VH-VL binders against q0atu2. Designs and how they scored, part 13

Target 1, 119 residues: q0atu2
Amino acid sequence: MLDKKARIRTSREYRNVFEKGKRLSGRFLIIYYVENALDNNRFGFITNKKIGMAVIRNRIKRQLRAIVREYQGQVKNKHDIVLVARAGIGKSSFEGMEKDYIAIMKKAGLFARNANKID
Below, E stands for the ipSAE of ESMFold2; O stands for the ipSAE of OpenDDE; V2 stands for 0.75 times the mean of E and O plus 0.25 times the DockQ between their complexes.

## First folded at step 25 (VH-VL; framework fv_recibokibart)

Design rec36 (at its last look DockQ between E and O 0.77; V2 from the best seeds 0.00; counts 0 for: pae O 4.7 > 2)
Fold by ESMFold2, look of step 25:
Structure rec36 (fold): chain C 119 residues (1-119), chain A 122 residues (1-122), chain B 108 residues (1-108)
Amino acid sequence: as target 1 above (119 residues)
Amino acid sequence: QVQLVQSGAEVKKPGASVKVSCKASGYTFTRYYMHWAKQAPGQGLEWIGEINPNSGNTNYNQKFQGRVTMTRDTSISTAYMELSRLRSDDTAVYYCARDLYYGQWYEYFDYWGQGTLVTVSS
Amino acid sequence: QIVLTQSPGTLSLSPGERATLSCRASQSVDSNYLHWYQQKPGQAPRLWIYGASSRATGIPDRFSGSGSGTDFTLTISRLEPEDFATYYCQQYDSEPWTFGQGTKLEIK
C-alpha cells in the first residue's frame, strides 16, 4: 500500500532474509525473519505458482497484506519479515490465515509486549 | 552426488555427553537446513531439531530442549549434534537429514546420513 | 503433536502378492506434507513417496500412494524380493515433525 518503506523490494533483500534469518512454520505460512539496520520493519510476500492460477495467488497476497497491515503496529521494529505461503493455504479462509499469522508471530517473539492482548 | 557421512559409533555412560558429526558433500552446504533424528532399537524415528548451517540458527523439538545443541563448521561442510545428560533410553541410531530453505513444494527429507549408533550403558 | 499410527505392524506376504500399508493421523494432515520412507536393516531411511502420492526419483511404478485428511495408504501392486523392508509415514504439516512407528513388510 502507501508504506513503501515497509516493503522488501529486491531479490538481494529477500535472499538476505532467507540466508541469515530464522524460520518458523505455521499451518498456512512460513515466516523468515532477520534483524535489519533500519528504524522500521519491512515485509515480503511469496506465493509458489503451484498454489494456483495468478488470480488465486494475487488474492492470497492481498489477504496477507491486509493481515500484516492490521497488526503492523504491534510488531517489534527493525525486522525484515518474509511470509511464504505453504501448499495448504488454498484451503484457508482469511480468518484462518489471520490466526496462523498471529500464532507464528507470537512464537517468533516478534510482537511487542502489548501484543499479548491481541486476543 | 549428494552424500552425508556421519561419525562412528560411540559408547557412553549415563550422565555423559555425545557429539555426532555429519559431513556433507555434493551440494552447497549452506543452502539446506540440516535435521537430526533418533531411532531407538526396533523403534520408529523421532525428530530432534534443525539448524540453518549459514546462520547457525536452531529449532529443537521441545522433548530435547535443554539437552541438545546443534552446531556446524561451514569451512568443512560439517554439522554437529551434541546430546548431554545421557540416559539409557538415549541408546539409539542418530541420523542427519537434509531439507530445503524455501521454495520446495512438499517439504521433505531428501537425503540421509548412514546413522551413528550411540550406546548408553553403565 | 500429530501422532501417526501405521497398520499392520507386520505384514507377511510372498513375492507377487499385493501389499496395502495404512497410516492414520490423529489430526488432519495436508496431503502435500505426508511422505513415505523405506528402510532396510542397517540402512538409513530413503524417501519413497512424497505428497501422499508422488514417487521419489527412481521408485518403481508398482508403488502408489493415496489418501487425505487422516487416512493414507501405500500400495505395492506386485511385490518384488527387494520390496521387503520397513515403511514409515511422516508428516511435515505441524511441528514437531513426526513419523509413524512403521510397518515391517516381511517375506512369508
Scores: ipSAE 0.372, ipTM 0.808, lowest interface PAE 3.9, mean pLDDT 89
Fold by OpenDDE, look of step 25:
Structure rec36 (fold): chain C 119 residues (1-119), chain A 122 residues (1-122), chain B 108 residues (1-108)
Amino acid sequence: as target 1 above (119 residues)
Amino acid sequence: QVQLVQSGAEVKKPGASVKVSCKASGYTFTRYYMHWAKQAPGQGLEWIGEINPNSGNTNYNQKFQGRVTMTRDTSISTAYMELSRLRSDDTAVYYCARDLYYGQWYEYFDYWGQGTLVTVSS
Amino acid sequence: QIVLTQSPGTLSLSPGERATLSCRASQSVDSNYLHWYQQKPGQAPRLWIYGASSRATGIPDRFSGSGSGTDFTLTISRLEPEDFATYYCQQYDSEPWTFGQGTKLEIK
């Protein structure tokens, strides 16, 4: 699980990312990202009822957190990043989610220059 | 009710710039992304880009990258699209269209401006 | 980018008839992000069907959408005079968002 300091937790923190950040849409994810004034990245996760039942939403969140953790060390520092699950994500595989995450993060230029595990 | 009202028709020469406005009303302007689309005469629609009215952050179609600038004035709930280095194939009707902000709903363009005809001719 | 090809280009029918409009994608599109718009001459497009099969607010029951993968269909069970217009499909699956070239539904 992501460290507490690496998580966006409050509504205000989420709102700040949505209001001030940039948005990029992938197939299964929309990411909102903005620079923060911290020495670490923070990640947030949003799912809604259109994805499916609570069991599905919880699964998706777990999967997304796993993906984020896997690549956390390769993300440029000082960013707040919110992952919003799109409606179709409930039918996607883990690999599909991971691929989408990588693609969208690359497009956003959020991976560090020396990142090696992003293909 | 939600309304998007665009500026009037423009006639420009090649190489010039055009700035189209889109005034929003009937909803909170800063809570919805604004998109712009191009429709050449007798052709389909082409996505140009989007802007977050609250932050001013933009995403552009690569086809228009370098020539398009999207801005907004939140005080008057107005979005702007400026297209520079105009050429004949830029002749088209340009639309602004509203999209949901947080991606919590299906992403589609639920409201459109009436369109602005931009004619580029020597 | 995803190319959407609509067919036929023009569809000539009479009121009361059934209309079937096709939208084919160059690659698979999530049905949640395949939409249809109606456009009449001199007017802006209007959202008609979203998520492949959901009618927008105020859209009559005679309109229906279906499909998945690369093949999507808009069906009008019984045409009304006001239904004659150009219909565009759109994908919001992969950037850049793209539209079909449109099917013009005209009165025979």
Scores: ipSAE 0.018, ipTM 0.719, lowest interface PAE 4.7, mean pLDDT 90
ESMFold2 (binder alone), look of step 25: mean pLDDT 92; pTM 0.941

Design rec37 (at its last look DockQ between E and O 0.05; V2 from the best seeds 0.00; counts 0 for: pae O 6.0 > 2, placed apart)
Fold by OpenDDE, look of step 25:
Parts: C-alpha cells; structure tokens; sequence
Structure rec37 (fold): chain C 119 residues (1-119), chain A 122 residues (1-122), chain B 108 residues (1-108)
C-alpha cells in the first residue's frame, strides 16, 4: 500500500499538478507530473463515471494503485504525479494497464536510469 | 470558520417528497464535494451520495438510486438533497458533509451539518 | 459493498482505563482510506482519525489508530470523561462508501 507521504490528497496539491505540471497521454492513462520540493514522490488518481460503473471504477482504482506501488521505487524522486484514467481503461486488462503505465512513464522520463522492473 | 447549516426538521407522509438544504460558509463552496448521509434512529450511518458543486455531477448509492436527487445553488453556496416516494424506513436524521475536490478516493468528511430529522408517518 | 464490522458493540470502561476498538472489513481496505468518527448523542459525527492512523486536527494524542488489510483498531490509552461516545469506522476506498455499525463507549 502507498504510504501517506506518497499520496496527493488535497485539492490544492492536485490543482498545483494540473496547473503547473506537464501532461502526457497514453492509451488508457493520462499523467500529470511536476517536480515537488519534497524528498519523496506523491501519487494521485482520478477516476470518473466515464470509465464505467462503480464496480469498474473500483477495479481500475485498485489496479492502478497496485501498478504504482509495484514500480514506485523505480520512479525518479521529487515528483508529484497524477494518473487520470481514460474512458477506454474499463475494457483493458491489468497487463494492458501496466504496459501503458510503463510506456507513458518512460516517455515522461520518470523512471530512474537503474530501474530494473521496467518491462 | 467552516460551517454547514441544514434546514429544519420535516414531517412527511408516505409517498411524499422531502428536500433538505445545506448552506455552506467559511470556505469556497465549489472546491469541496458535498456528501449526504442517513442515520436512522439508534442506527449507524449510511452514505447516500455526493455532488460536485462546481460541475453539478452526482454519484448516488444504488440503494437510493431513482429516489434521490442532489443539486446545488452556487450563488448561495447551498446544496440540496431531495428524496421522493418516502416510506417509513426513510425516517432518519440526514447529514451533509464536505469532502475535498479531486479528493474522491483520498479524503474524508471533515465537516458535517447539524443534521435534519425527517419523519415519515401516515 | 464493503461491510465494516465493529467490535464490541458496547464497551463499558472507567476513566483512566485503556480502550481498544476494532473495525473489521469484509475485504482488504487500503489503510489510507480507513477513517474513524466520533459521535455524541444529539450531535453530528466528527472526524477523529483519518488514514487509519492520523489524528484529525485537535485530537488528543491519547487517541491512536492502527491496522491494515481487513483489521483496524482505534485505541485510547487513558480514557477521559469526554471520550465516552460512539465511534464509527468508515472506508473511503470502494464505492459505495460505508460505515461500521459503531462501538458505543460508555462509562462503567
């Protein structure tokens, strides 16, 4: 599970990421990311009714958190990163989601050079 | 100082509708989701639904789907919950509670209204 | 939906004693999304603990929260008279958001 310190929680924190951060779109995910002044990364997640029913949203949320946790130690430090689920994610597999995450994070240059579990 | 002030107690007959208001002050109304909860006499709390005051988008508990309507008036920082086709088991205290915008899965209900008693009896 | 079961239903203790309240979830809940509220008769609930272990603003340090997965605990190290109330756990992890049935902490 993500540590409290690794979470974007407040509206202000989210707004900061959206207003000042960079945006990259993947197949299933959009990421917003910006450097922070902390020693750790923080992650946020946005899901809405467009991706499907509550059961689907719950599943997607759980899966995205699992993916982020899995690769958390390989992400460059001092970043606030918000993951926004796109409408098509509801029909994606976990592996597809993971692949998209990895691809978009690589494109963003957010993985450390010595990261191991990048494929 | 954050405050949520709800409308007064209501007495309704079965089949009728009730609309409860929740006036917010002390903060930017559109920056916080507004939730509604039900507490039957001597019972626990039950989540009814939420509204994004900025967009007006709503999410309802399926248990209340089709009978509940949540709205807001941003000009007076007021949220509304309407419950229709009332029945005896709708008798309860209804609370509004705020939650942060963009915080759907991370936040908590940090401020609550004082509650509105709705009594449904024939 | 996720069912939160609190135990015991009623806890009778005296001031100065230690109180341990349990909240069990029907499935795993992220600790960051498990919260506790205090409610006194005739009043609205008040946020008490958030993220399983963080005290809300103004909450005395005699209150602590812990747990993960399906088992969560609220502990009061030394009960004060004002601590006697009903405590509810809540999960904000999966829709619909749900509450436990509450533990009533009463004076013995």
Amino acid sequence: as target 1 above (119 residues)
Amino acid sequence: QVQLVQSGAEVKKPGASVKVSCKASGYTFTRYYMHWAKQAPGQGLEWIGEINPNSGNTNYNQKFQGRVTMTRDTSISTAYMELSRLRSDDTAVYYCARDLYYGQYYEYFDYWGQGTLVTVSS
Amino acid sequence: QIVLTQSPGTLSLSPGERATLSCRASQSVDSNYLHWYQQKPGQAPRLWIYGASSRATGIPDRFSGSGSGTDFTLTISRLEPEDFATYYCQQYDYEPWTFGQGTKLEIK
Scores: ipSAE 0.017, ipTM 0.689, lowest interface PAE 6.0, mean pLDDT 90
Fold by ESMFold2, look of step 25:
Structure rec37 (fold): chain C 119 residues (1-119), chain A 122 residues (1-122), chain B 108 residues (1-108)
Amino acid sequence: as target 1 above (119 residues)
Amino acid sequence: QVQLVQSGAEVKKPGASVKVSCKASGYTFTRYYMHWAKQAPGQGLEWIGEINPNSGNTNYNQKFQGRVTMTRDTSISTAYMELSRLRSDDTAVYYCARDLYYGQYYEYFDYWGQGTLVTVSS
Amino acid sequence: QIVLTQSPGTLSLSPGERATLSCRASQSVDSNYLHWYQQKPGQAPRLWIYGASSRATGIPDRFSGSGSGTDFTLTISRLEPEDFATYYCQQYDYEPWTFGQGTKLEIK
């Protein structure tokens, strides 16, 4: 689970990221991101109802949270980051989502070092 | 009700710059990304890039990186695209186009400006 | 970059005939992000079909879209005079967003 401090909680916080931030699209994910005034990162997750029934959406959210948690120590601090599931995400494997996340976070310049390697 | 009205045709010499405007009305300008596309004579459409009209953040097709600059003025609901170091193959109609609201399931261009012809002549 | 190749380049048909327009992608595109636009001379493009198969608001039901993966089609069951225009497919799946080169549907 992500810490309470690492969660985007309110509609206003989400809106701030959408309105003030940058957007980058991957194969299965879109990230919106903006610098915050905190000493930490915060993450939010959106799965549209058209992606599928609640069981499918909940599975996707759990998988995305697990991916974010795995790599959160490599993310540059002071960012609010919202992950939006794209329409095709239901057909992706966990590995596919993970690779997409790594690629798009690198393109955004949000990783401090290569996330594909484990020391 | 939604309208995107672009500036008039331009004739430019090679090496010059052109700045095309797109004035939005009938919706909340700052809540929808604005895109620009090029249509050269006898050719199809080519995506140039996008701007978040609230923040001014941009994302460009790499083909146009280094020559394109997108800006906006939220006080008059107007987006701009500037193309520099013009050459003859920049002769085209340039369109602004609106995508849908943030976080929607589908992404597509639902409203387009009327187009601006830019002619680059020696 | 995803290349969308439309065929034929020009399709000459008469009103009342059936038209089939093809769009082939250089790699698989999620159908939810494959769109079709109609453009008439001197006019801006207009959204026509989105998500491969859904008609935009006000588009007649004689227009239908289908396909998945790399192969997509736009079908017009019985051509009306107002249907003669250029049609573009467009993908919003992989950046950069790309368009096909168009199929001009003209009166025979």
Scores: ipSAE 0.395, ipTM 0.812, lowest interface PAE 3.8, mean pLDDT 89
ESMFold2 (binder alone), look of step 25: mean pLDDT 92; pTM 0.938

## First folded at step 26 (VH-VL; framework fv_recibokibart)

Design rec38 (at its last look DockQ between E and O 0.66; V2 from the best seeds 0.00; counts 0 for: pae O 5.6 > 2)
Fold by ESMFold2, look of step 26:
Structure rec38 (fold): chain C 119 residues (1-119), chain A 122 residues (1-122), chain B 108 residues (1-108)
Amino acid sequence: as target 1 above (119 residues)
Amino acid sequence: QVQLVQSGAEVKKPGASVKVSCKASGYTFTRYYMHWAKQAPGQGLEWIGEINPNSGNTQYNQKFQGRVTMTRDTSISTAYMELSRLRSDDTAVYYCARDLYYGQYYEYFDYWGQGTLVTVSS
Amino acid sequence: QIVLTQSPGTLSLSPGERATLSCRASQSVDSNYLHWYQQKPGQAPRLWIYGASSRATGIPDRFSGSGSGTDFTLTISRLEPEDFATYYCQQYDSEPWTFGQGTKLEIK
C-alpha cells in the first residue's frame, strides 16, 4: 500500500492533474501527470464502474498500487500522477499491466536515471 | 449547440507556414481535449495531435513532429494549429475535433469543425 | 502504429440493398475503442458507431456494427438515399490514433 502522503485524495487534487497535466495512453492504462509543489510524488487510481463489480475494480486497484510501489524509487520526485484503467485492463495479466506502466512512464520521462528500485 | 468554427481556406507556397484557427462554443472549452486531423484530397483522415486547452500541453503524431505547433487562447475559446515548412503533400482539409471529457470509459471524437482547406502550390 | 484497412474501397449499391463494410486492423484493437464515422462530400466527419457496436445519438437502427480483435464490420440492413457517403473506421486503442482509408458507398 502507498504511504498516506503519497496518495491523491480529493476531487480538487484529481482535477488539478487532469486540468494542468499531460497525458499518455498505453494499452491498458492512461497516465495523467503534473509537477507538484511537494517534496514527494503522489499517486491516484481510477477504475470506471463499467470495468466490473467493486470486487474486480478493487483487485485491479490493488494490482496497480503494487506495480507503482515496485517502481516508486525510479520515479522523478515532485509529481502528481493519476493512473486511469482503460476498458481492456480486465483482460490483462499483472505482468501485462506492469509492462504497460513501465513503457508509458519511460515515454513520459518520469523515471530518474539514478533512482534505486524498491524491493 | 456545440460548435467548432474554423478559419477560412488558405493558399500557400512551398516553404511557408499556415495557422488554422478553431473557435469553440456551446461548452466549457478548457474541459475537453482538442485534436487536429488532416484529410488530403481523395484520401482518408490522419491524426495530427492534441492539445489540453487548459494547460496548453500538446502531443503530436511523430509524422508531424518538428513541423506542427498547437496553441490556444482560452479568453476567446480558440485552438490553433500551425504547420511550417509546407510542401505540396500538405495540401489538405484540416479539421479540429473535440475529445470527450477526460477519464471517460469511451474515447472518441464527438464534434468536428467544418474543415479548412490549405492549398500548397507555386 | 495500428493500420486500419477498409474494404471494399468503393461499394456501388442501390437503395433497399444491404451494405457490408469491412475494417481490418494490423493488430488487435479493443472493440471499445473501434469507432465509425460517416462523411458526406464537403462536410466534416460525424460519429456514427462507437465501441464497435453502439450507435451514436440519432443514428437509425438499420446501422449496426460488430467485430472484435482485428476484424470489424459496419452493416446497413436496407440502404436509404441519405446513407450514401464515405465511412471511416477509427481506433483509439493505441497511439497514434489512426483511421481507415474509407469505404465510399455510392449509388448505382
Scores: ipSAE 0.365, ipTM 0.805, lowest interface PAE 4.1, mean pLDDT 89
Fold by OpenDDE, look of step 26:
Structure rec38 (fold): chain C 119 residues (1-119), chain A 122 residues (1-122), chain B 108 residues (1-108)
Amino acid sequence: as target 1 above (119 residues)
Amino acid sequence: QVQLVQSGAEVKKPGASVKVSCKASGYTFTRYYMHWAKQAPGQGLEWIGEINPNSGNTQYNQKFQGRVTMTRDTSISTAYMELSRLRSDDTAVYYCARDLYYGQYYEYFDYWGQGTLVTVSS
Amino acid sequence: QIVLTQSPGTLSLSPGERATLSCRASQSVDSNYLHWYQQKPGQAPRLWIYGASSRATGIPDRFSGSGSGTDFTLTISRLEPEDFATYYCQQYDSEPWTFGQGTKLEIK
């Protein structure tokens, strides 16, 4: 599970990312990202009913958290990053989600230059 | 009553620059992305770029990279698009268009300015 | 970039007839990010259908949108005189955001 300190939890924190951050869209994900003043990265996750039933939305969140956790050590420090799940993600494989995450994070330039698991 | 009101028509020579304005009203200016689109005479629509009015962050179509600059003045709820090194094929109607702010919602251009004709001729 | 190809380029019909407009994407597009706009001469585009199948506010129910993947359709069940205009599809799936070249719906 993603560490509590590595999670965006409040509406104010989410709003800050949306208002001040940059936005990039992938196939299954939209990311909003902004630098923070902390020593760690924080991740937020947004799903909506367009993705599917609650059981699906919860599954997607778990999968996205797993992906983020897997690669968090390779992400540039001091960033707040919100992942917004797109409608098609409900029918995607875990590998497809992971691939999309990697692609969009690379496009955003959020991976450290010497990251090992980004290819 | 959301409204986007753009500046008037412009006539420019090749090599010059043009700056089009888009004044927003009827909503919170900083809570919606602003986009710009190009429509050459008798042609379709082409996306130029977007700006987050709150942060000033921009994203441009690579086709216009290096020639386009989008800015905003939040004090007067106005967005600007400047296009430099103008050439004849820049002759077009340029539109500003509002987009939703948060990714959890649909993202589309729900309100448009009336358009600004920019004519580039020697 | 994702290329949207609309067909036909021009559609000539009479009031009361059914109109079918196609938009084909060069790659799969999330239906939530496929939109349609209507534009009349001398006017700005106006949002018409969003998310492939949702009518924008104030749009009559004779308009409908459908499709997924690479093939999307805008249908007008019974044309009214005010429906004759140019319609553009747009994708908001991948940057840069792109439009189709448009279908001009004109009176026969």
Scores: ipSAE 0.022, ipTM 0.689, lowest interface PAE 5.6, mean pLDDT 90
ESMFold2 (binder alone), look of step 26: mean pLDDT 92; pTM 0.935

Design rec39 (at its last look DockQ between E and O 0.05; V2 from the best seeds 0.00; counts 0 for: pae E 3.6 > 2, placed apart)
Fold by ESMFold2, look of step 26:
Structure rec39 (fold): chain C 119 residues (1-119), chain A 122 residues (1-122), chain B 108 residues (1-108)
Amino acid sequence: as target 1 above (119 residues)
Amino acid sequence: QVQLVQSGAEVKKPGASVKVSCKASGYTFTRYYMHWAKQAPGQGLEWIGEINPNSGNTYYNQKFQGRVTMTRDTSISTAYMELSRLRSDDTAVYYCARDLYYGQYYEYFDYWGQGTLVTVSS
Amino acid sequence: QIVLTQSPGTLSLSPGERATLSCRASQSVDSNYLHWYQQKPGQAPRLWIYGASSRATGIPDRFSGSGSGTDFTLTISRLEPEDFATYYCQQYDSEPWTFGQGTKLEIK
């Protein structure tokens, strides 16, 4: 349920978030988000090829998915959320990405309550 | 050929409002964020805020929060910036500037309008 | 916010000379987000160098950018008459996005 239904998968779905959504920038991430008509949240992840080779980009995506999964129970429902890796993300640690994600999700008002592991 | 054409110069009294327009051509207006910047006479540039022309969603520099409103009309590919409760230090040239295509690696202002001089005098 | 301080404020040189313009940031700026704009009197700014060192489309190779961390430089190897203008550095690393106060490059 969570893995397939919680993914933004098509170009059209991504375009919708970019075209209709709001944008907020953090240190390592930009989030785009928009309310959807579903009963759940969906997440998408973008890494530009200039960030690095596929191994590096895939590692970053997997780290971001892990962070999102950890906090997804605290995210307000019915949102499509795209996380875009900024150029500087290669200098981040997992903890750095996590802290950045928490901060920008709180700034966006997307947490229903304070998340665990917020500093 | 991307082009941003702004409305003409305006003279306003303190306390009034001004609304500057920026008409876009040569690209898909709704696919790029539009930003506004202020340049006071003989000074550098100061970022005011941004608008998503498709959705109308905005984000403002905290310094201008509460006095600035950004809007757009997609049918004529035009963005607007309105600044209220004008005071003498709002005298400046105001520019619109295009952000690069969403989701891009680099983030910068690639095209600018010609500027609109707003003069606030008693 | 990140303050960008440019030096010198005014640089007076003749065509054919080498120009070096400095931009110092109050905090480290990822070079991917440090940009330079050229502005001539009565005209809008124009993107000149992006990502610290990459020339925008149509910018001559006599312009080069370098630097990292807090210190960035724009160099013009041999000045042409059209190069006399004000140059601004700008950061897109941390909100609010900020510009330096400019270096005015004047003909001697």
Scores: ipSAE 0.380, ipTM 0.801, lowest interface PAE 3.6, mean pLDDT 89
Fold by OpenDDE, look of step 26:
Structure rec39 (fold): chain C 119 residues (1-119), chain A 122 residues (1-122), chain B 108 residues (1-108)
Amino acid sequence: as target 1 above (119 residues)
Amino acid sequence: QVQLVQSGAEVKKPGASVKVSCKASGYTFTRYYMHWAKQAPGQGLEWIGEINPNSGNTYYNQKFQGRVTMTRDTSISTAYMELSRLRSDDTAVYYCARDLYYGQYYEYFDYWGQGTLVTVSS
Amino acid sequence: QIVLTQSPGTLSLSPGERATLSCRASQSVDSNYLHWYQQKPGQAPRLWIYGASSRATGIPDRFSGSGSGTDFTLTISRLEPEDFATYYCQQYDSEPWTFGQGTKLEIK
């Protein structure tokens, strides 16, 4: 589980990211990211009903949390990052999600190009 | 204003079936999931299942699988829960509840029906 | 399944006192999917706190929610007569969605 301090928790915080942040789209994910005034990163997750039933949406969210947690130490600091799951993500594998996350984070310059999974 | 109005109390014999209705109004019926919960007398709440009113897709608590069927009629914004092979421990108040998707951040049951008492007795 | 255990089962207090209700999860729960409901006799449950710490619309600020991981708390700073009811925590994190067994807050 992500650290309590590493989570976007309020609607205001989400809105700030959407309104002031940059947007990048991957195959399964869209990320919105903006610099924050903190010393840590905060992550938010959005899975809308187009993805599928609640059981599916929650599974996807759990998987995304796991991915973010796994690579958290490799992400540049001082960012609020919101992950929005795209409709097709429900048909993707965990590995596919992970690959897409890494790719999009690298493209955003938030994740080092040579960064690998931390075991 | 959002309202969920359920059908009236039912008295059934063991082995029978009961079908409870939940009529929604004040919002777009097909845009929100509908859930059902059971509350036995003096007991807590138990989740039964959910339905997507748009597609009709359902997901049930395995405890009720094989005996519960959730359906909907979009033309009248009404959800239904049918419970078959009734037994005494099915005696409870059954609630429908709307699943709110608030700003894509939170999901919870924001509106509830008034409940339907189902009594199963010989 | 995730089991939510609430404590105490019954809490007897007087108006004006502070109430602390606990909800413990058998495994970690995302705070965004931990909610509290209030229920009075003969009525349906009503959303009270969502996302562990956000008050639902119309809920007085004497109510607050906190916690993360496996431990969550609902606090009422100064009890009012209308606050006496049963409170349920609920997780929407992992299927099947589950409720705590409830804490009955009764007047002493």
Scores: ipSAE 0.095, ipTM 0.778, lowest interface PAE 3.2, mean pLDDT 91
ESMFold2 (binder alone), look of step 26: mean pLDDT 92; pTM 0.937

